# Designs tried in a protein design chat: VH-VL binders against NAD kinase (nadK). Part 75

Target 1, 268 residues: NAD kinase (nadK), of Syntrophomonas wolfei subsp. wolfei (q0aze0)
Amino acid sequence: MKIILVNNRFKENTEKKAQEIAGQLSALNVEVIIDNGLDEPYAGTVDFIMVLGGDGTMLRAARRYGQRAIPVLGVNMGTVGFLSNIEINELAEYLPLILREEYSLEARMMLEVAVFQQQSLLTRVFCLNELLLRSNSPRMLSFALEISGQKLEPYRGDGLIVSTTTGSTAYSLSAGGPIADPQLDAFIVTPVASHIINKRPLVVSPEREISLHLLEEREAIIGIDGQIKMDFGAENRVLIKRAPHPLLMVNLKAKPFFTSIDRSLQRQ

## First folded at step 19 (VH-VL)

Design VV17 (from SS4 with heavy chain N31K K54T)
Fold by OpenDDE, last read:
Structure VV17 (fold): chain C 268 residues (1-268), chain A 123 residues (1-123), chain B 107 residues (1-107)
Amino acid sequence: as target 1 above (268 residues)
Amino acid sequence: EVQLVESGGGLVKPGGSLRLSCAASGFTFSKAWMSWVRQAPGKGLEWVGRIKSTIDAGTKNYAAPVQGRFTISRDDSKNTLYLQMNSLKTEDTAVYYCTTVPKYDKFLAFDIWGQGTLVTVSS
Amino acid sequence: DVQMTQSPSSLSASVGDRVTITCRASQGISRYLSWYQQRPGKAPNLLIYKASNLESGVPSRFSGSGSGTDFTLTISTLQPEDFATYYCQQTYERPWTFGQGTKVEIK
């Protein structure tokens, strides 16, 4: 068995833990690769991915490995989030289930985000939570939203979020988007501080395509999962589709989503 | 309300075949991992095999004594688990139980059992 | 394969007695150990999972302890309905194996 341990090199505790776990796994004749984000994603074949940290680390892992159909387990290390399944102190006891493939998988839809300069592709990324288009100035944006060729009325506001159902509890939630069942595949299109006060979020079929472009010569930013940032201008276009493959999240413990989110919201 | 009901047991000659059924009710069968366990008359319990849920690829694993002869399958539309037994041997004589295998939190303990169905292999 | 050895194979006890059954694994199995009760002519019932967790609906007089290789099932005060055969099971690795059973008989 070959396992990738994904951690955050900027968090010393996760780095140390990754080394420790790597040693333990090696002692069990498991080949281990540590991915702390310093290098490019490991290109070789692997059987399992353990994400050591919080939701942010999971999002990075998803972007790096999510298209490879590899089981991904979130191991929480003391942060509040929705993407981890077990705690770090539980890992040792659950390890037999992992090594013997006695775990369940949950498919989570990812986004395919393509950013264009005119007709040229600038970048293509896959992400688990959301794409954010927002103004890079104190002024509102004017932008066009198109869904499967249907042109909506121009949007005016600070920005727009296109999120997966997984991402519904992330920035989309803060922007007033609906809480979506992670078992459902859908796009959630949530306005960010729209000029129209009660501009409603849209729930869109995963079979559709979403495109965005600016209607004015303004400076904007594209954000991916709150981690990737790129400039976005009037000559740019973003196309959002369902990723070809979902993230395969490992479930070792029962984690009731709706009770969890309810508790989380009460703590805020 | 949760219930497993085995059926299909009976008398069969060595080398014969038999298919057992396990009807599930009271829970979401399609999401459940299932197992077969057998018990020879007056003897202990022996794990036969396990099948995961369809969403988990329906992966099957068997005990060595039945490997290649027995096949576990499921029909989620009928909430039914099956055990196809081929090339039966006298040592396969046992009460066969179907069980749930919780995939979460119980470290694979078998928490729900049927009443069992008797399979007798005799010439 | 992991071998599970129960002790004793049988015991006689009276109502009200404290009964202790042990199960030893041939290798470390962490807490992947369950206990079952089987009354005569009935299917087994889960008593304890994860070595020490009491299954819902099981009387509190039942308890489990242990980790690694040595495990214990305890009945604090034996009741008439507790006369049965008890099995331990490991699910640490396939094939999942049971102990040979311990028959608790009335003295």
Scores: ipSAE 0.889, ipTM 0.952, lowest interface PAE 0.5, mean pLDDT 95
Fold by ESMFold2, fold request of step 20:
Structure VV17 (fold): chain C 268 residues (1-268), chain A 123 residues (1-123), chain B 107 residues (1-107)
Amino acid sequence: as target 1 above (268 residues)
Amino acid sequence: EVQLVESGGGLVKPGGSLRLSCAASGFTFSKAWMSWVRQAPGKGLEWVGRIKSTIDAGTKNYAAPVQGRFTISRDDSKNTLYLQMNSLKTEDTAVYYCTTVPKYDKFLAFDIWGQGTLVTVSS
Amino acid sequence: DVQMTQSPSSLSASVGDRVTITCRASQGISRYLSWYQQRPGKAPNLLIYKASNLESGVPSRFSGSGSGTDFTLTISTLQPEDFATYYCQQTYERPWTFGQGTKVEIK
């Protein structure tokens, strides 16, 4: 068996713990690849991914590996979030379930984001939480939203968030979007500081395609999961659709999403 | 009230077939992992096989003595677990129990048991 | 396959006695051990999971301990309803095997 351990190189405790766990796994004849964010994603065949850290580290793992249909386990290192399942001090006892594949999986929808310059594909990325379109200047944006070819009246404001249900508790929430059950597949489309007061958040079928482009020359940015930033201008368009594969999250302990909402949000 | 009720046991000749049913109530059957356990008369307990929930790919695993002869299946619309037993042998004579296997928190302990149904394989 | 050996195979005891049953695994199984009670003519029921965790509704006179290869079930004050056969089970690796059982009888 081969496992990737994902950690954050900027947090010393996660890097040291990753080395300790790698040693434990090697003693059990498990091959371990450490991904601290420094190198390119591991390209070889892998059976399992362990994420050591909080929601941010899980977001990076999802972007790097989420389309490869590999089980991913979030291991909490102290901060309560929405994407971890077990605590670090419990990991040793749960290893037999992991090694013998005696666990349940939960599928979490991901976004596929394609950015074009004119008619040419510039880049394609995947994300777990959201795409943000926002102004990169003091002036607000004027932009068009299309949903499966249906053109909505123009938007004017600071930007727009297109989120998964998993991302409903992140930036989308701060912008006035609803908390969504992560077991649902949907897009949540939330305006950011809209000048047009009748623009309400939309909940959209995952079968739809969402397109955005600017209606005036302005400097804007596309943000991905709050971690990747790309310039966006009048010559660009972005197309958003459900990614081909969901993130396959491992559950070893029951996850009481609704009873834990308040505690989990205190960490954001 | 959580209940598992087995049925379909009886007398069958060697080489024959029999289908056992396990009717579930009082819990969300479609999300549950289920198992069969058997107990030969006067003997101990023996694991027969396990089926995961459909969302967990419906994965099936069997003990070696029954591999290829027994098939576990489920009908989530009827909250019913099945055990199809083919090519039966006299050593398959046992009381057959259906059980739940919690997928969280209990390290796969078998927490809910039915009362069992007797299968007798004899000439 | 992991073999589970129980000791003793049977014992006789009186109401109020303290009863101890042991279970040994042929290899380390961490705390992937459960205990079951089977009264005569009845189905088994779960007593203990994760070696020491009491199942809901099980009386506090039952307790479990151990990890690795050696495990113990204890009944602190035996009651009339506790005369039964007790089984341990490992769930560390498939096939998930049971011990041969320990019959607790009235003395």
Scores: ipSAE 0.724, ipTM 0.880, lowest interface PAE 1.3, mean pLDDT 91
Fold by ESMFold2, last read:
Structure VV17 (fold): chain C 268 residues (1-268), chain A 123 residues (1-123), chain B 107 residues (1-107)
Amino acid sequence: as target 1 above (268 residues)
Amino acid sequence: EVQLVESGGGLVKPGGSLRLSCAASGFTFSKAWMSWVRQAPGKGLEWVGRIKSTIDAGTKNYAAPVQGRFTISRDDSKNTLYLQMNSLKTEDTAVYYCTTVPKYDKFLAFDIWGQGTLVTVSS
Amino acid sequence: DVQMTQSPSSLSASVGDRVTITCRASQGISRYLSWYQQRPGKAPNLLIYKASNLESGVPSRFSGSGSGTDFTLTISTLQPEDFATYYCQQTYERPWTFGQGTKVEIK
């Protein structure tokens, strides 16, 4: 069996723990590849991915490996996140389930984002949480949103978020979007500081195609999961679709989504 | 109320076939892992096989004595688990139980059991 | 295959007695051990999972302990309804095997 260990070399003191886990796995005749973020993604065949750290490290793993249909386990290193399943001090006891494939998978919808400059594809990126379109100047944006070829009235404001249900608790929430059950497949379209009050957040079928372009020359950016940024101007458009493959998250422990949110909001 | 009810047991001659059913209620059957366990009269418990949920690819695993002769299947639209038993032998005589196998938190302990159905293989 | 050996195979006890049943695995199984109770003529029911965790609805007089290869089920004060056969099971690796059973009878 071959496993990728994903960590952040500069955060959470994960470097030492990653080496300890790699040693433990090697003693069990498991080949280990460490992805600490400094090198290109490992391109070879692997059976399983362990993410050591918080939600940001999981977002990077999802972008790097999410379209490869590899099981991904989030291992918490001390701070509670939405995307980890077990704690680091439990990992040794759960290894029998991992090595014998006695686990369940949960599919999490991902976005496919394609950015164009008049007839030319510039880049294609996958993400787990959201795409952000926002102004990169003191001026508001005027932009067009199309959903499966249906043109909505123009938007004016700071920008727009297109998120998955997994991303509903991230930037979309801060911008006024609803919390969504991550078991649903949907787009959540949330305006950012809209000057047009009747522009409400939309929940959109995952089968739709979402298109954005500017209606005036302005400096804008496209943000992906808060980790990738791209310049976006009047000559660009972006298409957003459901990605061909979901992220396959491994569940070893039940993770009760709704009671966790209530507990946080109740200020225990 | 969670419930498992087996049916389809009976008397069969060696070499014969029989199909057992397990009707499930009170839980989301389509998300559950299910197992068959048998118990020869007056004897202990023996694991027969397990089927994962359809979401988990419906993976099937069998104990060696029944491999190639028994087939586990499920019909999620009817909340029913099946055991097709072919080429039956006298040592297959047992009460057959269906069970759930929790995929979380319980280290695969068998937590819900039906009342069983008797299969007798005798000439 | 992991073999599970219970001891004793049977025992005789009175209501109120403390009863201890032992289960030994042929290799280390961490805490992948469960205990089941089967009353005469009835289906088994889960008592203990993860070696020591009490299943919901099971009386607190039942407890489990151990890890690795050696495990114990204890009934602190035996009740009339506890006269049954008890089985341990490992789920560390397939095939998932049971012990041969321990019959607890009225003395």
Scores: ipSAE 0.722, ipTM 0.883, lowest interface PAE 1.4, mean pLDDT 91

Design VV17 (from SS4 with heavy chain N31K K54T)
Fold by ESMFold2, fold request of step 20:
Structure VV17 (fold): chain C 268 residues (1-268), chain A 123 residues (1-123), chain B 107 residues (1-107)
Amino acid sequence: as target 1 above (268 residues)
Amino acid sequence: EVQLVESGGGLVKPGGSLRLSCAASGFTFSKAWMSWVRQAPGKGLEWVGRIKSTIDAGTKNYAAPVQGRFTISRDDSKNTLYLQMNSLKTEDTAVYYCTTVPKYDKFLAFDIWGQGTLVTVSS
Amino acid sequence: DVQMTQSPSSLSASVGDRVTITCRASQGISRYLSWYQQRPGKAPNLLIYKASNLESGVPSRFSGSGSGTDFTLTISTLQPEDFATYYCQQTYERPWTFGQGTKVEIK
């Protein structure tokens, strides 16, 4: 068995713990690849991914590995969020289940985001929480939203969030979007400070295709999972679809989403 | 209230086949991992095999004595677990129990058991 | 395969006695051990999971202890309904094996 151990060397000072765990696994004849964010994602075949850290580290792991259909376990090392399943001090006792594949999986929808400059694909990225379109100047944006070719009335405001159901508890929530059950597949489209009062959040079928472009020249930014930033202008458009593969999250302990909402939100 | 009810036991000649059923109620069967356990008359318990839920790929595992002869299956629309037993041997004579295997928190302990159904293999 | 050996194979006891049953694994199994009770003519039922955790609805007179290779089930004050056969089971590694059983009889 070969696993990737993902950590964030800047937060939690997790490198020592990652090496300790790697040593334990190596003693059990498990091959370990450490991904601390410095190198390109490991491209070889692996059986399992273990994320040491909070939701931010999981978001990076999802962007790097989420399209490869590899089981991913979130291991909390401090701040409890929505994406960890077990605590670091429990990991040793749960290893037999991991090594013998005695665990259950939960699928979490991801976004495929393609940014174009005129007719040419500029970049394609996958994300777990959301895409944010926002102004990068004091002036409001005027932009078009199309859903499967259906052009909605123009938007004016600070921006727009296109979120997964997993991302419903992140930036989308702060912007007034609903909390969604992460077992649902859907887009949640949440306006940010809309000038047009009847522009409410939309819940959209995962089979739809969402397109955004500016209607006038403005400095704007596309944000991905709150961790990647790209310039966006009048020459650009972005296309958003459900990603080909969901993130496959491992559950070893029951973690009831609805009874734990308040606790999880307070700790983000 | 959680309930498991086995049926389909009976007398079968060596080399014969038999299909056991386990009707489940009181829980979401489609999300459950299920197991078969047998107990020869006057003897102890022996694990036969396990099937994961369909969302977990329906993965099946068997104890060595039954591998290749027994097949576990499930019909989530009927909330029913099955055990197809082929090439039966006299040492397969036992009461057969169906059980649940919790996915979480209990380290795979078998928490819910049916009352069993008797399979007798004799000439 | 992990072999589970129970001791004793049977015992006789009176109501009110403290009863101790041991279970030994042929290799380390951490806390992947459960205990079951089977009353005569009945199906087994789960008593203890994770070596020491009491299943819901099981009387507090039952307790489990141990880790690694050596495990103990204790009945602090034996009751008439506790005359049964008790089995340990490891779930550390497939095949998930049971001990041979310990029959607790009335003296």
Scores: ipSAE 0.728, ipTM 0.886, lowest interface PAE 1.4, mean pLDDT 91
Fold by OpenDDE, look of step 19:
Structure VV17 (fold): chain C 268 residues (1-268), chain A 123 residues (1-123), chain B 107 residues (1-107)
Amino acid sequence: as target 1 above (268 residues)
Amino acid sequence: EVQLVESGGGLVKPGGSLRLSCAASGFTFSKAWMSWVRQAPGKGLEWVGRIKSTIDAGTKNYAAPVQGRFTISRDDSKNTLYLQMNSLKTEDTAVYYCTTVPKYDKFLAFDIWGQGTLVTVSS
Amino acid sequence: DVQMTQSPSSLSASVGDRVTITCRASQGISRYLSWYQQRPGKAPNLLIYKASNLESGVPSRFSGSGSGTDFTLTISTLQPEDFATYYCQQTYERPWTFGQGTKVEIK
């Protein structure tokens, strides 16, 4: 068996733990690759990915490895989040299930985000939570939203979020988007500070495609999962589709989503 | 009410074949991992095999004594688990139980059992 | 294969008695140990999972303890319906194996 341990190099505790776990796994004749984000993603074949840290680390792991159809386990290291399944202190006890492949999987839809300059592809990224288009100035954006060829009325506001159901509890939620069952596949299109009061979020079929572009010469940015940032101007287009592959999240422990959400909201 | 009901047991000669069925109700069968367990008359319990849910690739694993002879399958549209038994031996004589296998939290403990169906292999 | 050995194979007890059954694994199995009760002519029922967790609906007079290789099932106050055969099971690794069983009989 070969496992990738994904940690956050900016958090020393996760680095240390990754080394420790690597040693333990090696003692069990498991080949281990540690990915702290410093280098390019490991290109070789692996059987399992273990993410040590919080939601941010999971998002990075998903972007780096999600297209490879590898089971991904989130191991929480004392942070509040929605993407971890077990706690770090539970790992030793659950390890037999991992090694014996006695775990269940949950498929989570990912986004395929393609950014174009004219007709040329600048970049293609797969992400678990959301694509954000926002103004890079105090001025509002004017942008066009098209869904499967249907052109909506122009949007004016600070920006727009296109999120998965997984991402519904992330930035989309802060922007007033609905909370979605992560077992559903759907796009959530949430306006950010629209000039139209109470502009409603859209729940869109995963079979549709979403296109965005600016209608005026303004400076904007594209954000992906709060980790990738790029400039976005009038010459750019963004196309969002369902990724051809879901993220395969490992479920070793039952996690009641709605109860957790309710508790989390009460604490805010 | 959660319920498992086995059927298909009976008398068969050595070398013969038999297919058992397990009808499930009261829970989402398609998401459940399932197992077969058998018990020879007057003897203890013996694990036969397990099948994961379709979402989990429906992976199958068997005990050594039945490996290559028995096949576990499922029809989620019918909420039914199957055990195809070929090349039956006298030592396969037992009550066969179908069980659920919780895929988390209970460390694979068998929490729901059917009442079993008797398979007798005799010349 | 992991061998599970129960002790005793059988015991006689009276209603109200404290009953203790032990299960030993041939190797460390952490807490991947379950206990089942089987009444005569009936299917087994899960009593304890993860070595010490009481299954829903099971009376509190049943308890499990242990980790690693040695495990114990305890019935604090034996009731008439508790006369049955009890089995331990490991699910630490395949093949999943059961103990040979402990028959609790009426004295």
Scores: ipSAE 0.885, ipTM 0.949, lowest interface PAE 0.6, mean pLDDT 95
Fold by OpenDDE, fold request of step 20:
Structure VV17 (fold): chain C 268 residues (1-268), chain A 123 residues (1-123), chain B 107 residues (1-107)
Amino acid sequence: as target 1 above (268 residues)
Amino acid sequence: EVQLVESGGGLVKPGGSLRLSCAASGFTFSKAWMSWVRQAPGKGLEWVGRIKSTIDAGTKNYAAPVQGRFTISRDDSKNTLYLQMNSLKTEDTAVYYCTTVPKYDKFLAFDIWGQGTLVTVSS
Amino acid sequence: DVQMTQSPSSLSASVGDRVTITCRASQGISRYLSWYQQRPGKAPNLLIYKASNLESGVPSRFSGSGSGTDFTLTISTLQPEDFATYYCQQTYERPWTFGQGTKVEIK
């Protein structure tokens, strides 16, 4: 068995733990690769990915490895989030289930985000949570939203979020988007401070495509999962689709989503 | 009420075949991992095999004594678990139980059992 | 394969007695140990999972302890309905194996 341990090199505790776990796994004749984000993603074949940390680390792991159909386990290290399944102190106890493949998988839809300049592709990325388009100035944006070729009325506001159902409990939630069942595949299009009062978020079929471009010469930015940022101008267009492959999340413990989210929200 | 009901047991000659059924009710069968356990008359319990849910690829694993002879399958539309037994031997004589295998929280403990069905292999 | 050995194979007790059954694994199995009760002519019922967790609906007089290789099932105050055969099971690795059973008989 070959396992990738994904941690955050900027979090010292996760680095130490990754090394410790690597030693333990090696003692069990498991090959281990540590990915702290410093180098390019490991290109070889692996059987399992263990994410040590919080939701941010999971998002990075998803972008780096999600297209490879590898089981991914979130191991929480004292953070608050929705993407981890077990706690770090539980890992030793659950390790037999991992090594013997006695776990369940949950497929989570990812986004395929393509950014263009004129007709040229600038970048393509897969992400687990959301794409954000927002103004890079105190002024509102004016942009065109198109869904499967249907042109909506010009949008005016601070920005727009296109999220997966997984991402519904992330920034989309803060922007007033609905809480979505992660077992449902859908786009959630959440306005950010629209000039239209009570502008409602849209729940869109995963079979549709979403495109955005600016209608004015303004400076904007594209954000992906809160970790990738790029400039976005009048000559740019973004196309959002369902990723061809879902992230395969490992479930070792029961984690009732709605009970968990309800409790989490009550604590805030 | 959660219930498992085995059927299909009976008398069969060595080398013969038999298919057992386990009808599930009271829970979401399609999401459940299932197993078969057998108990020879007056003897202890013996694990036969396990099948995961369809969403988990329906992975099957068997005990060595039945490997290659027995096949576990499921029909989620009928909430039914099956055990196809081929090349039966006298030592396969037992009460056969179907069980759930919770995939979470119980470390694979068998929490729901049927009443069992008797399979007798005799010449 | 992991071998599970129960002790004793049988015991005689009276209503009200404290009963202790032990189970030993041939190798470390962490807490991947369950206890079952089987009454005569009936199917087994889960009593304890994860070595010490009481299954829902099981009376509190039943308790489990242990980790690694040595495990114990305790009935604090034996009741008439507790006369049965008890089995331990490991699910640490396949094949999943049971102990040979402990028959609790009425004195």
Scores: ipSAE 0.889, ipTM 0.951, lowest interface PAE 0.5, mean pLDDT 95

